# Designs tried in a protein design chat: VH-VL binders against q9umr5. Part 119

Target 1, 268 residues: q9umr5
Amino acid sequence: SYKPVIVVHGLFDSSYSFRHLLEYINETHPGTVVTVLDLFDGRESLRPLWEQVQGFREAVVPIMAKAPQGVHLICYSQGGLVCRALLSVMDDHNVDSFISLSSPQMGQYGDTDYLKWLFPTSMRSNLYRICYSPWGQEFSICNYWHDPHHDDLYLNASSFLALINGERDHPNATVWRKNFLRVGHLVLIGGPDDGVITPWQSSFFGFYDANETVLEMEEQLVYLRDSFGLKTLLARGAIVRCPMAGISHTAWHSNRTLYETCIEPWLS
Key: E = the ipSAE of ESMFold2; O = the ipSAE of OpenDDE; V2 = 0.75 times the mean of E and O plus 0.25 times the DockQ between their complexes.

## First folded at step 5 (VH-VL)

Design bb13 (framework fv_acimtamig; at its last look DockQ between E and O 0.01; V2 from the best seeds 0.00; counts 0 for: pae E 16.5 > 2, placed apart)
Fold by ESMFold2-Fast, scan of step 5:
Structure bb13 (fold): chain C 268 residues (1-268), chain A 122 residues (1-122), chain B 106 residues (1-106)
Amino acid sequence: as target 1 above (268 residues)
Amino acid sequence: QVQLVQSGAEVKKPGESLKVSCKASGYTFTNYYMHWVRQAPGQGLEWMGIINPSGGSTSYAQKFQGRVTMTRDTSTSTVYMELSSLRSEDTAVYYCARDWGYSRSSYLFDYWGQGTLVTVSS
Amino acid sequence: SYVLTQPSSVSVAPGQTATISCGGHNIGSKSVHWYQQRPGQSPVLVIYQDSKRPSGIPERFSGSNSGNTATLTISGTQAMDEADYYCQAWDRSTVVFGGGTKLTVL
């Protein structure tokens, strides 16, 4: 038998987006119990990420409790950040593989159609004025907005990403690190043709410096300080990095080659 | 669809400088790194360095440090490699090559230019 | 100073399996990529990250990497596969290429 799989969707998304992923899992691992969490769908995905973490936590606890051999998480886009926080706040999670599917792990700094729809009069260079306000932090997308030209504002105002990355101190940081380190495998997936996640290397814990030059994970302070366990996980051989070119943001969960190469090997 | 088109062959004298161009098309220029790799006649591949087209940052192989300069022009989606103080030993085919690696340990070359033959002779 | 060692040549009959080795100290801890260079042409990426195939590369190409040896395997070898093959890895501060293997299909 295979461990159960829990799927967490992204911004303006729903469980329907994963029909192809479920088909692939059924073909290669028949009998796998896959639960696609139908919470915070559509516009509800704009709710503050800590609120989403609480709701998803309530949903995953009974699933994990029924699977003593462990579970796998597949977390898409914004959902990957929800799953990051779940692994940190749950002192009893039994997650084996955490598969992060094109998620902005170090944040987002890019103009997209979704951003233009939400904030039509704002360019990426000006979005910090909205996102780093108390009002802006009530929207999920602003919780991981990371303007590399206003890093001091990001560090002070981010109510979510700066805290889970250990970039700003939090009373629970030591416990969150201990909990996160219980994960069996951290599988990072992303690529240069995504078109939404900016920089795309954010899916691999890379990010812009003040000159918009991307620095890799191993050059980030969060890695060097081992703030939430990345350095420890890499040393254990627990981080899998699986980039693929030619895949757009909405296609990560519906590309068979991507599934076979990056996801299938981690669904024991 | 993806194309890397390099400038034409050149003949140089020892002590001169070389500047090769590589024009990219068919993808978002700033989302991929660009490397320069050369191949001397009858020899293998030799890495020269990398440029990040987004910020313009560069990193060069130790052998070429002080002689090589890599630049880019985002308005024309073109990268340049300049090699100074040319010697006969610099006779080679020079390639630009695209990269989508997530870190230094993952550097790879998924598409290559057609190559530019440079002959350095007296 | 890190060296990747390849055999200078490998010969195989059409339809047979060709195996090209790439030796390096603890190479199994590194990501290895493989390039095919046909006469007069630019190199082409055929395998990346030890065992993954880029779009457009036939399934007969496969790779592995463990211990001190990475291997490129070409099953059902065809005349068109006749080329030089190079392995590549990163070591400390530089990209390292193997010396290249000339595959001859006779």
Scores: ipSAE 0.463, ipTM 0.809, lowest interface PAE 3.3, mean pLDDT 92
Fold by ESMFold2, look of step 6:
Structure bb13 (fold): chain C 268 residues (1-268), chain A 122 residues (1-122), chain B 106 residues (1-106)
Amino acid sequence: as target 1 above (268 residues)
Amino acid sequence: QVQLVQSGAEVKKPGESLKVSCKASGYTFTNYYMHWVRQAPGQGLEWMGIINPSGGSTSYAQKFQGRVTMTRDTSTSTVYMELSSLRSEDTAVYYCARDWGYSRSSYLFDYWGQGTLVTVSS
Amino acid sequence: SYVLTQPSSVSVAPGQTATISCGGHNIGSKSVHWYQQRPGQSPVLVIYQDSKRPSGIPERFSGSNSGNTATLTISGTQAMDEADYYCQAWDRSTVVFGGGTKLTVL
C-alpha cells in the first residue's frame, strides 16, 4: 500500500549505514519496499557526479516502472545532489516525496576530513584553484564546491552544481525545470550542529554571499528567477523545511526523533 | 526598466571632499551589488570599489583605500561615493554601475549611471 | 597585479569587419567582458563571458577568448559602432580594465 522508497547514500558511504532508517520505516510503514542503492560505494563515491547520476538513473528506472503510482526518494548528503539531478534529467520520473537529508544543495564551502585527505595542503580559501580546474572536476566533492569569493570561476568551471541550479545558461534548462516540477514534495532536512555541510543552510538552499553572510533560499537568485522551480514549488506548498538541532552529519539516518518528525509524514 | 540616476556635476577645490549619489530604480535595490568606476578626461576606465547594498559591506581598490567611502540608503534606493582629500588628478567622470550577479558579486556590469563630472581645480 | 592590453585605435571602413584585441597573461582561463562607450555617454555591455551577447545587442558583435588574447569582432561595421571599446576581467576580487580602443568608422 505504501509507495516504494529508494535510498541514495552519500560520500564514502554504503547501504549498511541506513540499517536504523530501514528499521524505522518497517515499524511505522510495514510492508514498504525499501531499496538502498548499493552503487558508488566507498571510494567510488568520489567519481564525477554526472557519472553517478547516470548509474543511479539506470538503477531507479525499473523500480519506478514497477510502481506506477509513484516512489519516494530519501537521499543523504552528497546523495541529495545526485537525486536532484535525477529529478531534472528524467523525463519520466514518478517521485512523490524527495527527502533531502542534510545535503549540500547550494554547494559546500568548508574544510572537511575528506578534503583534507584528498588535498592535505589546501584550505577552503584556496581550494578553488584545484576544484575549478578540469582535473578537480573529476572528483565529486569539487562538483559541488561553491566558493563565494570566486563566483565567476564557479559559474564558468562547475560541471555539475551550476548546471542543476540553473546558474549557468544551458540548452536543457527548460526541460530540467519541467521535470523537477513533477515532484510532489521537496522535504529539506538539516541543522546547525551538522558539522560538515558548510554553511549548514545549504541543505535548505541557503548560501553565503561574498561577505560570507548566509542568504536564505528566498533571497537566492536561483529562487527569485525560479531557475529550476523552487519558487513555483514553494508557492504550491510543496516545500517542507524540517530543521533539527543537535544532530551531527553521520547521525541523520539513525535518529528516531528526526525520522518521526521529518521523514515519516512523507512516506505515504 | 533599470535606471541609475546620478547627482549633477560638481566643481571642487583641492583638499575638499566630494560625494556623488546614484539612485537606482526598476529593480530590487538590495539584490544587486553596486560598483563605482571613474574616467579621467581622455583616459580609460578605473575601478574604485564595490558595495553590497543589503548589508552595506564594501571593498575598495588599493589606490583609493583610506580616501573613499561607499554607503547606501535602502529607504531611497541610493548609493553614495565619497572621496576625500581631493587633488587635481581626481578630475574625472564618476560612474555607478550595477553588478550583474543577483545577490552575489560577479564583477560584470550590466547597467551604468549617466556619470557625474567632478572638476578639481585651484 | 593583472594587466590587460588593448591597441589604442582601430580604423575600419563601413561594412568591413573590425577586430579589437585584449592581451593578458593566460586570459583564456578568465571570463572577458566588453563595453562600448560612445562619446559623452556611459559604457554599455556588448559581450560577456567571452562570447555571449546581452539582449538587444546586434548579432554582428561577437567575441572569442583563447590563450593570451581575447578578441571583440564587429562584422558589417556601421557608423553607429564608432566608439571606445574596453575589455574587462577580474583578478582576486579586483576589476581590471584594458586601456580602451577607439574604433573609427571612416
Scores: ipSAE 0.000, ipTM 0.422, lowest interface PAE 16.5, mean pLDDT 89
Fold by OpenDDE, look of step 6:
Parts: structure tokens; C-alpha cells; sequence
Structure bb13 (fold): chain C 268 residues (1-268), chain A 122 residues (1-122), chain B 106 residues (1-106)
């Protein structure tokens, strides 16, 4: 039998968005138990990410307990960060494949429709004033806002991304790293035509430097310091990078070619 | 549709410089790296170098270090490759090629220009 | 410098399977891409990351990579498949091409 698949949705999303993915999985892996977690849907996805992590943890624990052989995670967009944090805080998870589907794993720094909706009068260059305040950190988007021009504020005010990245010292950093390293494979999916994740390389742990030059994963301090285990995972062949062009942000979970190329191989 | 249109053929003398342009269209220009690859007559493909999406960073093959300069103009979606101190062995078709790889360890070329023939002769 | 080695030429009859090898030290640990170049044309990506096909590439094209050899396989070879084929990888900040293989369809 196939390992159960747990799906975590993105910002302003719901389980309905994954109807095609479910179809693909059923066709190629019949009998697979797929659970799309219908938590923090729609506007509730704006809740603080740690709150979301707790909620999703409560939901996945029973599923994992019933699957001693392990489970697969498919986590889309913002959900990818939730899942990464989830795997960091769970010392007993049994995740075989963690599939990060177009997730801003290294954060977000771009004007998107989501930002315009939430902050219609704010540009990305000024969003640090809001996001790095206590008030701003009550919104999920701000929890992974990564302003390359205000690194000091990011490091000190980010209540989520900076912590799970191990960029800010905290007492759980070593344990979180150990927990995260329990994952069998980290599958990173994204592409240059996404249109939302900015920079798109964030899905592969790339990000802007102070001059807004995109640096790749291997150039990031989190990698160089192995702060949460990226270097270790790469060294043991546990990181899979699957880029694809021509796919918009809202199509990652509904593209058959993408599924066959980047997702299906890791569901067996 | 993605298109890479290069400048026309050139004839050069030894010691001169060439500059080939590659105009991109049909995609977000600033999201993709661009490579230059050349091919001497009857020979294989030879990688020359890469320029990042912003144009602020380049990496050249060791063979061309000191002679090659890659630039790009975001306003016109055009990439340039200049090769100085030309020699007869620089006679080749020069290609621009888009990279949709995600890291420096996974460079690949999904779209190519039509090529620019540069002949270096006395 | 890292070197990729290809046979200079391969010949197959129509409908038969063509196999083109690309040798390199521990190439199985690298991602290998393949390009097709017909006479007078620009190269075209036919396989990327060892075994993945870009959109529009026929299913008869497949790839594998293990140990010291990457392989491009063309099943049911057609006349239109006659071309030069190049393998490509990356090593120490350098893109490396194989020498190319001329595939002749008899």
C-alpha cells in the first residue's frame, strides 16, 4: 500500500484548490489515503503562522500515528513554511517526503496581489514598518516577510522565519534542526513564472542580498552555517530541486506535467 | 512565445572586438539567467559564460577570462556579449541561451537564439 | 578540468533504438542534460535532469544517469531524429558539454 499523503494549503486557499491533485494521485497511486487539511482556510490563513503550526500539528499527529511506515507531505505556498516549522517542532514525525510546492521558504519581498489586498497603500519598500512591528507579526504574511534592506529589523522582529531558519539564536535551534533532519527527502518545487513568490528562487532557499542580487541556497548563511540542516540534507542527497517554467502560482497543484515530473516520483 | 533574436553575422580582423546582441521577448526578462555558447565550424558546443537576471553578476569560462564581457539592458530586454582581441580560432556561431535552472549547479538551456556567425580573418 | 566523453557517431536503422552515452567521472552524481542539434539549426533541449522531458519532446526520448555514464535513448528512431546530440553538465562553476554525437538514421 502507498503511504498516506497529507496536503497543506496556502494563503487564502482551501481544500477545493487541490481537487486536481487528488485526481492525479488517485489515478497514479490508487488506494492512497490523501488528507487535505481544511484548517485556517480563506481569511483565517492570515493568522500567525505559529498558531497555524499548532493547529496543523494537532491534525497530523493522529494521521502519523496510524501510518507507522511514514507519510508524505505536500505543502503549497505559505503551507510550505507551515510544514517546515511543523517538522522542526515535532521530534517524532515520520515524514518520508516533504514536498514544498512553490513555497517562499526563504521569505517574501515583493509586491503581490495578497499584499495589495492587505496593505493597499504600502509598497514592499515600506512594508518593514508594519511587518516588523508587534502588530504586523500577527499576520502570517509578515511572519515570513524578509526585507533585505532591513536585516537588523528582520532578525530581531521576525517571530517566525528568522527562528525556523536559525538566523536568530534561540534555545530550541539545535532540537529543531535535529527534528527537521528526520525528513527522508526535501522536494523543492518552484519556477520563474510563478508571479507571486518573490524572488521565485525563494522556493529553493535563494534570496536577495542587500543589493537585491539573488543568491542561491549554497550562498545563504543558513546553508553555510547549517543552521537548520540544509547543508546536511544536501550532503546526504536528501534535497531534490525540481524547477519548472511556464507555471503560474495558482497552477502548481493543478498541472499534470508538474505532478508527473516533480511530485509523483516521491509518492511511492 | 519565448523568442531570442540575435544580431546579424559579422566579419572581423584579428585584434578587433565583436559584440553580439540577443533580444529576448515573450517572458519576464529579469527572471532568467542568460548564457553564451559558441560553436566553431564543424566543432562542438563551447560554453562562454553566464549573466544573472539583474546584469550585476557574471561568470566566464576560464578560457575567455579577460577577453569576454557580458552585459544586459533591462529596458530593452537585450543581452550583450563582447569578445576582444579576436583570433582566427574565434570564428564561430555564437548563441545566447536562456537558463531556467534554479541554481549554479543546475544550469540548463531551454531556449536558444538563432546564432550569430562571426568570421575572423586577415 | 571535468570532461564529458561521447562517441563521435552512432548509426541506427529506422524504427530501431539508438543509444548515446556520455561518460564522466561520477557523472551519476550530477544532473545531465541533452541537446539535439539538426544541421544549420540551434540546439534544442530534449532531456533535462537525467531523465525529464521538456514539453513538446516525443516520448521516444528518454534518459538515464548512473555511475560514470549518462545515456540518451531514442526508441523507434525516425529520420527526423538524425542530428548531433550533446550532453551537458556543471562542474565547479563551469558548464561542460560533451564532444557531441552524430546520429545517423540509415
Amino acid sequence: as target 1 above (268 residues)
Amino acid sequence: QVQLVQSGAEVKKPGESLKVSCKASGYTFTNYYMHWVRQAPGQGLEWMGIINPSGGSTSYAQKFQGRVTMTRDTSTSTVYMELSSLRSEDTAVYYCARDWGYSRSSYLFDYWGQGTLVTVSS
Amino acid sequence: SYVLTQPSSVSVAPGQTATISCGGHNIGSKSVHWYQQRPGQSPVLVIYQDSKRPSGIPERFSGSNSGNTATLTISGTQAMDEADYYCQAWDRSTVVFGGGTKLTVL
Scores: ipSAE 0.205, ipTM 0.708, lowest interface PAE 2.6, mean pLDDT 93
ESMFold2 (binder alone), look of step 6: mean pLDDT 94; pTM 0.957

Design bb14 (framework fv_acimtamig)
Fold by ESMFold2-Fast, scan of step 5:
Structure bb14 (fold): chain C 268 residues (1-268), chain A 122 residues (1-122), chain B 106 residues (1-106)
Amino acid sequence: as target 1 above (268 residues)
Amino acid sequence: QVQLVQSGAEVKKPGESLKVSCKASGYTFTNYYMHWVRQAPGQGLEWMGIINPSGGSTSYAQKFQGRVTMTRDTSTSTVYMELSSLRSEDTAVYYCARDWGYSRSSYLFDYWGQGTLVTVSS
Amino acid sequence: SYVLTQPSSVSVAPGQTATISCGGHNIGYDSVHWYQQRPGQSPVLVIYQDSKRPSGIPERFSGSNSGNTATLTISGTQAMDEADYYCQAWDSSTVVFGGGTKLTVL
């Protein structure tokens, strides 16, 4: 009856983090087949995002093939970017709801414990020198590092986010856009108290301007030019925005009110 | 065939306000940012600020903050730059220029208006 | 604060190579763009992102950017290249132009 749900975790994370989410789904949609993918767990989540996309693609193909009515994706934090790329590179995905749970869709620019663990002697303002090198692009976090003061370097050096957002040209861009547009619903979730995703509006395709003032999705060039389909999806009524205050980064997958308000309605 | 056509030359007195228009054609007006750049006689180029014609959001160079206002009218594909409390030092050619749209930290001016000469004298 | 330094003038004979420098602290980490302005005319983009030419700009125009200096190079300089040249870079939250270089071809 219910479409299967595929869950993709985030940075330094694993399937164990979703135990409460699984309980909620079982309570409201009993019988739903939920697959939490155990790939690129913990330290392996630092692997380049294109490598992760390939691995997750191989895992989701048989699940989608078995569900002709469609599937739902719930993708947390960094995992939301993996799912963005999956929807673009797969010529045959049958995803109904893509639920992006506090993911940095326009990138990340902020000091976090994760970043300091990886680059303990570097300041946020100097990370562009590391991240926008070929060596830096071998780390997942650098694949979506978006320094608003060096946006030109981001556009030229980002091997992942700039390409999937259509901010830089790619031979496959037209096909990626067509594939992505097959999604039934793009459900965006995030909030001001996340504490990790910076700016938090990145989860809603907003991002910093020259003065670190956030411009919302409708003022982004990727939206205005419809580079990968956001404007088309919004016109179709396919974008759902569900912001919620009071939720920290590690609590999005374990808050019952968040689940009931933002996730449950999209799990047909 | 992108064109940016600016309003004609102005003569102003100190203390007055200036409002220059720039009418865009040949492309989708709301898909490109627009800048204002001025040039005093015999001097170099000076960036004044940027406007996003879609939402109307603006960002101004610190020197002009509090004196400059940029607006747009999407129905006429026109951007405006208003500069208040004019001084003789504001005598300059004022240009509108379209942003190529690559980057927020690397603005590119791919098409320029013909310029508007503004003379401020008593 | 951040200043882009250009020589005020450069003179070259027809057919020779003209070199115009643009100095800025760590400018090699940022993209530099170059504009040509002839008297009474609007500026024209001649080089963007350090070394790329827009459609319609002759091959004799080239650019480079390394360390603390960006350079615009015009090989086989022609009389029509006589103009003011401005470099442009980004300083954290604003556009910065160099002071301009008058190129004389005589």
Scores: ipSAE 0.029, ipTM 0.610, lowest interface PAE 8.0, mean pLDDT 89

Design bb15 (framework fv_acimtamig)
Fold by ESMFold2-Fast, scan of step 5:
Structure bb15 (fold): chain C 268 residues (1-268), chain A 122 residues (1-122), chain B 106 residues (1-106)
Amino acid sequence: as target 1 above (268 residues)
Amino acid sequence: QVQLVQSGAEVKKPGESLKVSCKASGYTFTNYYMHWVRQAPGQGLEWMGIINPSGGSTSYAQKFQGRVTMTRDTSTSTVYMELSSLRSEDTAVYYCAREWGYSRSTYLFDYWGQGTLVTVSS
Amino acid sequence: SYVLTQPSSVSVAPGQTATISCGGHNIGSKSVHWYQQRPGQSPVLVIYQDSKRPSGIPERFSGSNSGNTATLTISGTQAMDEADYYCQAWDSSTVVFGGGTKLTVL
């Protein structure tokens, strides 16, 4: 039999978005128990990410407890950040493959329709004024807003991403790192035609410097300091990178070629 | 459909400068790095350097440092490679190639231009 | 300077399996890509990230990479597979190509 698969959705999303993914899994791995978590759907996806982590944690505990051989996580967009935090806060997770579908692992810095809907008069250049306020940090999207021109504000105000990436100190950092390192495989998926995640290399732990030049994972201070275990995982051979062109943000979970190339090999 | 179309063949004399163009179409020009690779007659592939079309930043192979300059024009989706102080050893087919990848460790070339033959002789 | 070593030529009968090696110190810790180049044509990507196939490349092409050797394998080799094959990896801040292997199919 195959290990159970847990799916975590993204911003303004729900379990319905994964019907094609479930079809693909059923075709290639018949009998796999797939649970798509129907928490924080639609507008509730705007709730602070730490609140979402607590809710998803409560939902995954019984699933993991019933699968002593392990489980796989497939986490889409914002959901990938929820899964990052789950792997760090859970002392007893048994995740084999953590498959991250186009998630802004180093943050987001770009104009999108979602941001314009929430903050219609703001440009990416001035959104830091809203996001790095106490009010702004009550919205999930601001929890991973990373303005490369105001990195000092990001480091001091981010209540979520700066902490889980080890960019700002936290009392639990050592335990979070130990827990995260238990993951079997970190499978990173993303691409330049996504159109939402900016820079798209954020899905691979790359990000803008102060001149908006993208620096890759191995050039990030987070990697070099091994703040939460990326360098250790890479040395262990546990990081898988699977970029693909031609896929828009809402299509990562419904493209058969993407599934066969990047997801299917990691569903034991 | 992605296409990279290069300028035509050139004949140069030693000491002259070369400028090859590569016009991109069928994708967002600023989202992909562009590389230049050359191939001398009957020889293998030799990497020359990389340009980021978004910011214009460049990095060159040590062998070409000081002689090569890479630039781009975002309004025409075109990258350029200039090579100065030409020698007969610079006779080669020069290719532009689009990088598909997210970091230096994953440099791969998913689309190549048709190549530009440059002959350097007196 | 990092060097990738390939055999200059490999010959195989039609329908048989061809293997092309790419040797490099600790190449198994690097990502390896393979290109096919027919005479007078531009190179074409046939394998990327050690073992993955681009859309349109037949399943008979496969790759592996471990230790000091990366390998391109072509099963059921056909006359159309006659070409030069180049491996590619990175080292520090540079792209490195192997010297190329000429594949001849009877």
Scores: ipSAE 0.000, ipTM 0.447, lowest interface PAE 13.8, mean pLDDT 89

Design bb16 (framework fv_acimtamig)
Fold by ESMFold2-Fast, scan of step 5:
Structure bb16 (fold): chain C 268 residues (1-268), chain A 122 residues (1-122), chain B 106 residues (1-106)
Amino acid sequence: as target 1 above (268 residues)
Amino acid sequence: QVQLVQSGAEVKKPGESLKVSCKASGYTFTNYYMHWVRQAPGQGLEWMGIINPSGGRTSYAQKFQGRVTMTRDTSTSTVYMELSSLRSEDTAVYYCARDWGYSRSSYLFDYWGQGTLVTVSS
Amino acid sequence: SYVLTQPSSVSVAPGQTATISCGGHNIGSKSVHWYQQRPGQSPVLVIYQDSERPSGIPERFSGSNSGNTATLTISGTQAMDEADYYCQAWDSSTVVFGGGTKLTVL
């Protein structure tokens, strides 16, 4: 009787990471059909985000078709951006709750172990030279690299994030906005102790200005212009903000208190 | 300079309705939220609700749902708070207060009106 | 419903440091704001977003917020600081105020 749940993983991740999440769902909502999408695992998570969106779309269509009452999405880290695009490009999605689990919704600007592994000699201040090249845009992490000191380059070169956020014009923007607005609830989760998502407020559509001062969602041009529907959703009471301290990036999908507080209430 | 000027003190009987006004000046009226907060004599602050003057959308505290209505008039830069079915327990100073936070999680009150004392007695 | 707990009163001598606590479950994950209310006057915002001071508020006012307790600190306390102080946070669908602390400077 519970709506099916679709789970989308993050960078260098796989379906295995969600064992505890599935256990929690089964405990509180027994009988829920949970599908953890086993696509773009490990190194394949570096493929361009638009390629990932197409692959996940193909997997999601039959699940949604079999659930006319609706489905829920739980999308972790980079996976939250995949889900953002899915909700915009699908003319007929029936998503009730979109649960974004520590995803860099306004982008990433931070030195992390992931970046040092991929680009050992690069600092966050220099990564724009790689990411905003045509070659760099073939990697998922560069698709949401958002350097606040080179916003003009981000707007011109970002092939993914600037487009889905409506920060740069696109022929499909009006249709994408209409599609996204069909979502029942946008549940945003994140916190100050994440350690990977920088700034952590990116999970709540906040981001750095040119002085690296974080401006929250309501101060962003994409919100003020209502570019893809955030202002409309907030006015409907459809945006839920659930920040929690004490949780590291790899623990969001395995913390019981987080699940009970931020996720469980939105699984009908 | 920002100013919030409220209507004068009122004396009401149980069962009547109250309507308090708050006239804003010194800033762009439609760019800031407005809240209503009350304080019973010798008691603490109690939030009643919020209105966005640009669209007129409102959100009320659970305790006041069904009894409170907030409206605005953009031509006069004025916000109104109406409270119906008054009881003696509604005796309080009612404040309007401005919000530049623009976010539920960051609601704050940077400028307050002078307050309107409402006494409900038979 | 979510409750913010403050001591009803705090007394301090002039020039000493006053600390006013605001207790709430996991309050460290929320943004806390503080208001000063002198007798017969409207509240005044003295600290916002845990630790930020509005223009015009003296540097002797500071704030912190972690775990289950937010704290307002007033250093070099003066007679003019005698007032009621309220903490405030957002929880799910409502603004929540603490019960208020009467600061006495004697």
Scores: ipSAE 0.000, ipTM 0.384, lowest interface PAE 14.0, mean pLDDT 88

Design bb2 (framework fv_acimtamig)
Fold by ESMFold2-Fast, scan of step 5:
Structure bb2 (fold): chain C 268 residues (1-268), chain A 122 residues (1-122), chain B 106 residues (1-106)
Amino acid sequence: as target 1 above (268 residues)
Amino acid sequence: QVQLVQSGAEVKKPGESLKVSCKASGYTFTNYWMHWVRQAPGQGLEWMGIINPSGGSTSYAQKFQGRVTMTRDTSTSTVYMELSSLRSEDTAVYYCARDWGYSRSSFLFDYWGQGTLVTVSS
Amino acid sequence: SYVLTQPSSVSVAPGQTATISCGGHNIGSKSVHWYQQRPGQSPVLVIYQDSKRPSGIPERFSGSNSGNTATLTISGTQAMDEADYYCQAWDSSTVVFGGGTKLTVL
């Protein structure tokens, strides 16, 4: 039989967004047990990411325990960061494929409809004032706000992303790296027409420098220092990069060609 | 929908400089990198370099280092390629080509301009 | 300097399968892309990352890449497929193109 698949949704989203994805999986891998986690739906997706990690961890443990052959994770948008943390904090995860659908792995620096809903009068250049406060860090979107013009504030104030990426020291960093390295495959998906994730290369661990020039994963200090294992995974052949043009942010989980090209091959 | 429109054909003399433009439309200009590739008559494709329209950073092929300069104007969604100290062997069709690759190892050319023929003769 | 080697020409009858090779040392460890160029026209991307098709490219185009050889395969070849085909990869510090293969449909 096929390994079970666990799906983690994104910001202002819920399990109901994945009906097409489930249809595709059922067509190509009939009998696959797919669990779309109904936690932190809608407005609750704004809860601090560490709180979401704890809740998803509690839901994922019994699913992994029932599947000694392993499980696959499909994690969309903000959900990809939740899954990054799950793989690091769980001493006993048995994840084979971690499929990250357009997730801001190095952070977000862009003015989107989501930010306007939450902070209607703020420009991206001024959001650091809100996000890097203790109050701002109580909102998930601020946990991965990465202003390239205020990197010192990001490093000192980010309660989540700077820690999980090893950009700021943490007592558990060595254990988190060891746990993350147990993953079988890290499948990174994203593209230039996403329209929400800014820069879109954040889905592939690329990000802006201080001049807003995008530096790719291999040029990032977190990669060069191997802070949480990216360099080791790449050398092992465990990182799969699957970019696709022409796909908007809300369409990653409902495009058949994307599914067949980037997801289907990793659902053994 | 996606279009890359290049400037017209040029005739140059040895020692002169060339500047070719490539105007992009139908997509977000700063989200895609832009390459320049040339093709001498009856020959294959030769990579010249790349520019990131967002920050303006460039990377040039060793053969053209010191002679080529790539720039962009985000207000007009246009990239430029300047080649100095022209020689007769620089006669070629010059193409701009769009890239949505995530790293240097993934460089690809998904849409191409129509090409600009540059003839260098005395 | 890294070199990609292609046959200069390949001939196939209409409806038959055309196979175009691209040879390079350990090319199977690299991502290979393929371009079609019809006479007087700009190149068109037909295969990227060894085996993936861009939107609008027919299913009869496929690719593989293993060991020292990448291959472009065109099944049910049509007259409209007559063109030059170029493989492309990245090596260390530069983009490398193969010399090109002229596909003739007889």
Scores: ipSAE 0.039, ipTM 0.658, lowest interface PAE 7.0, mean pLDDT 90

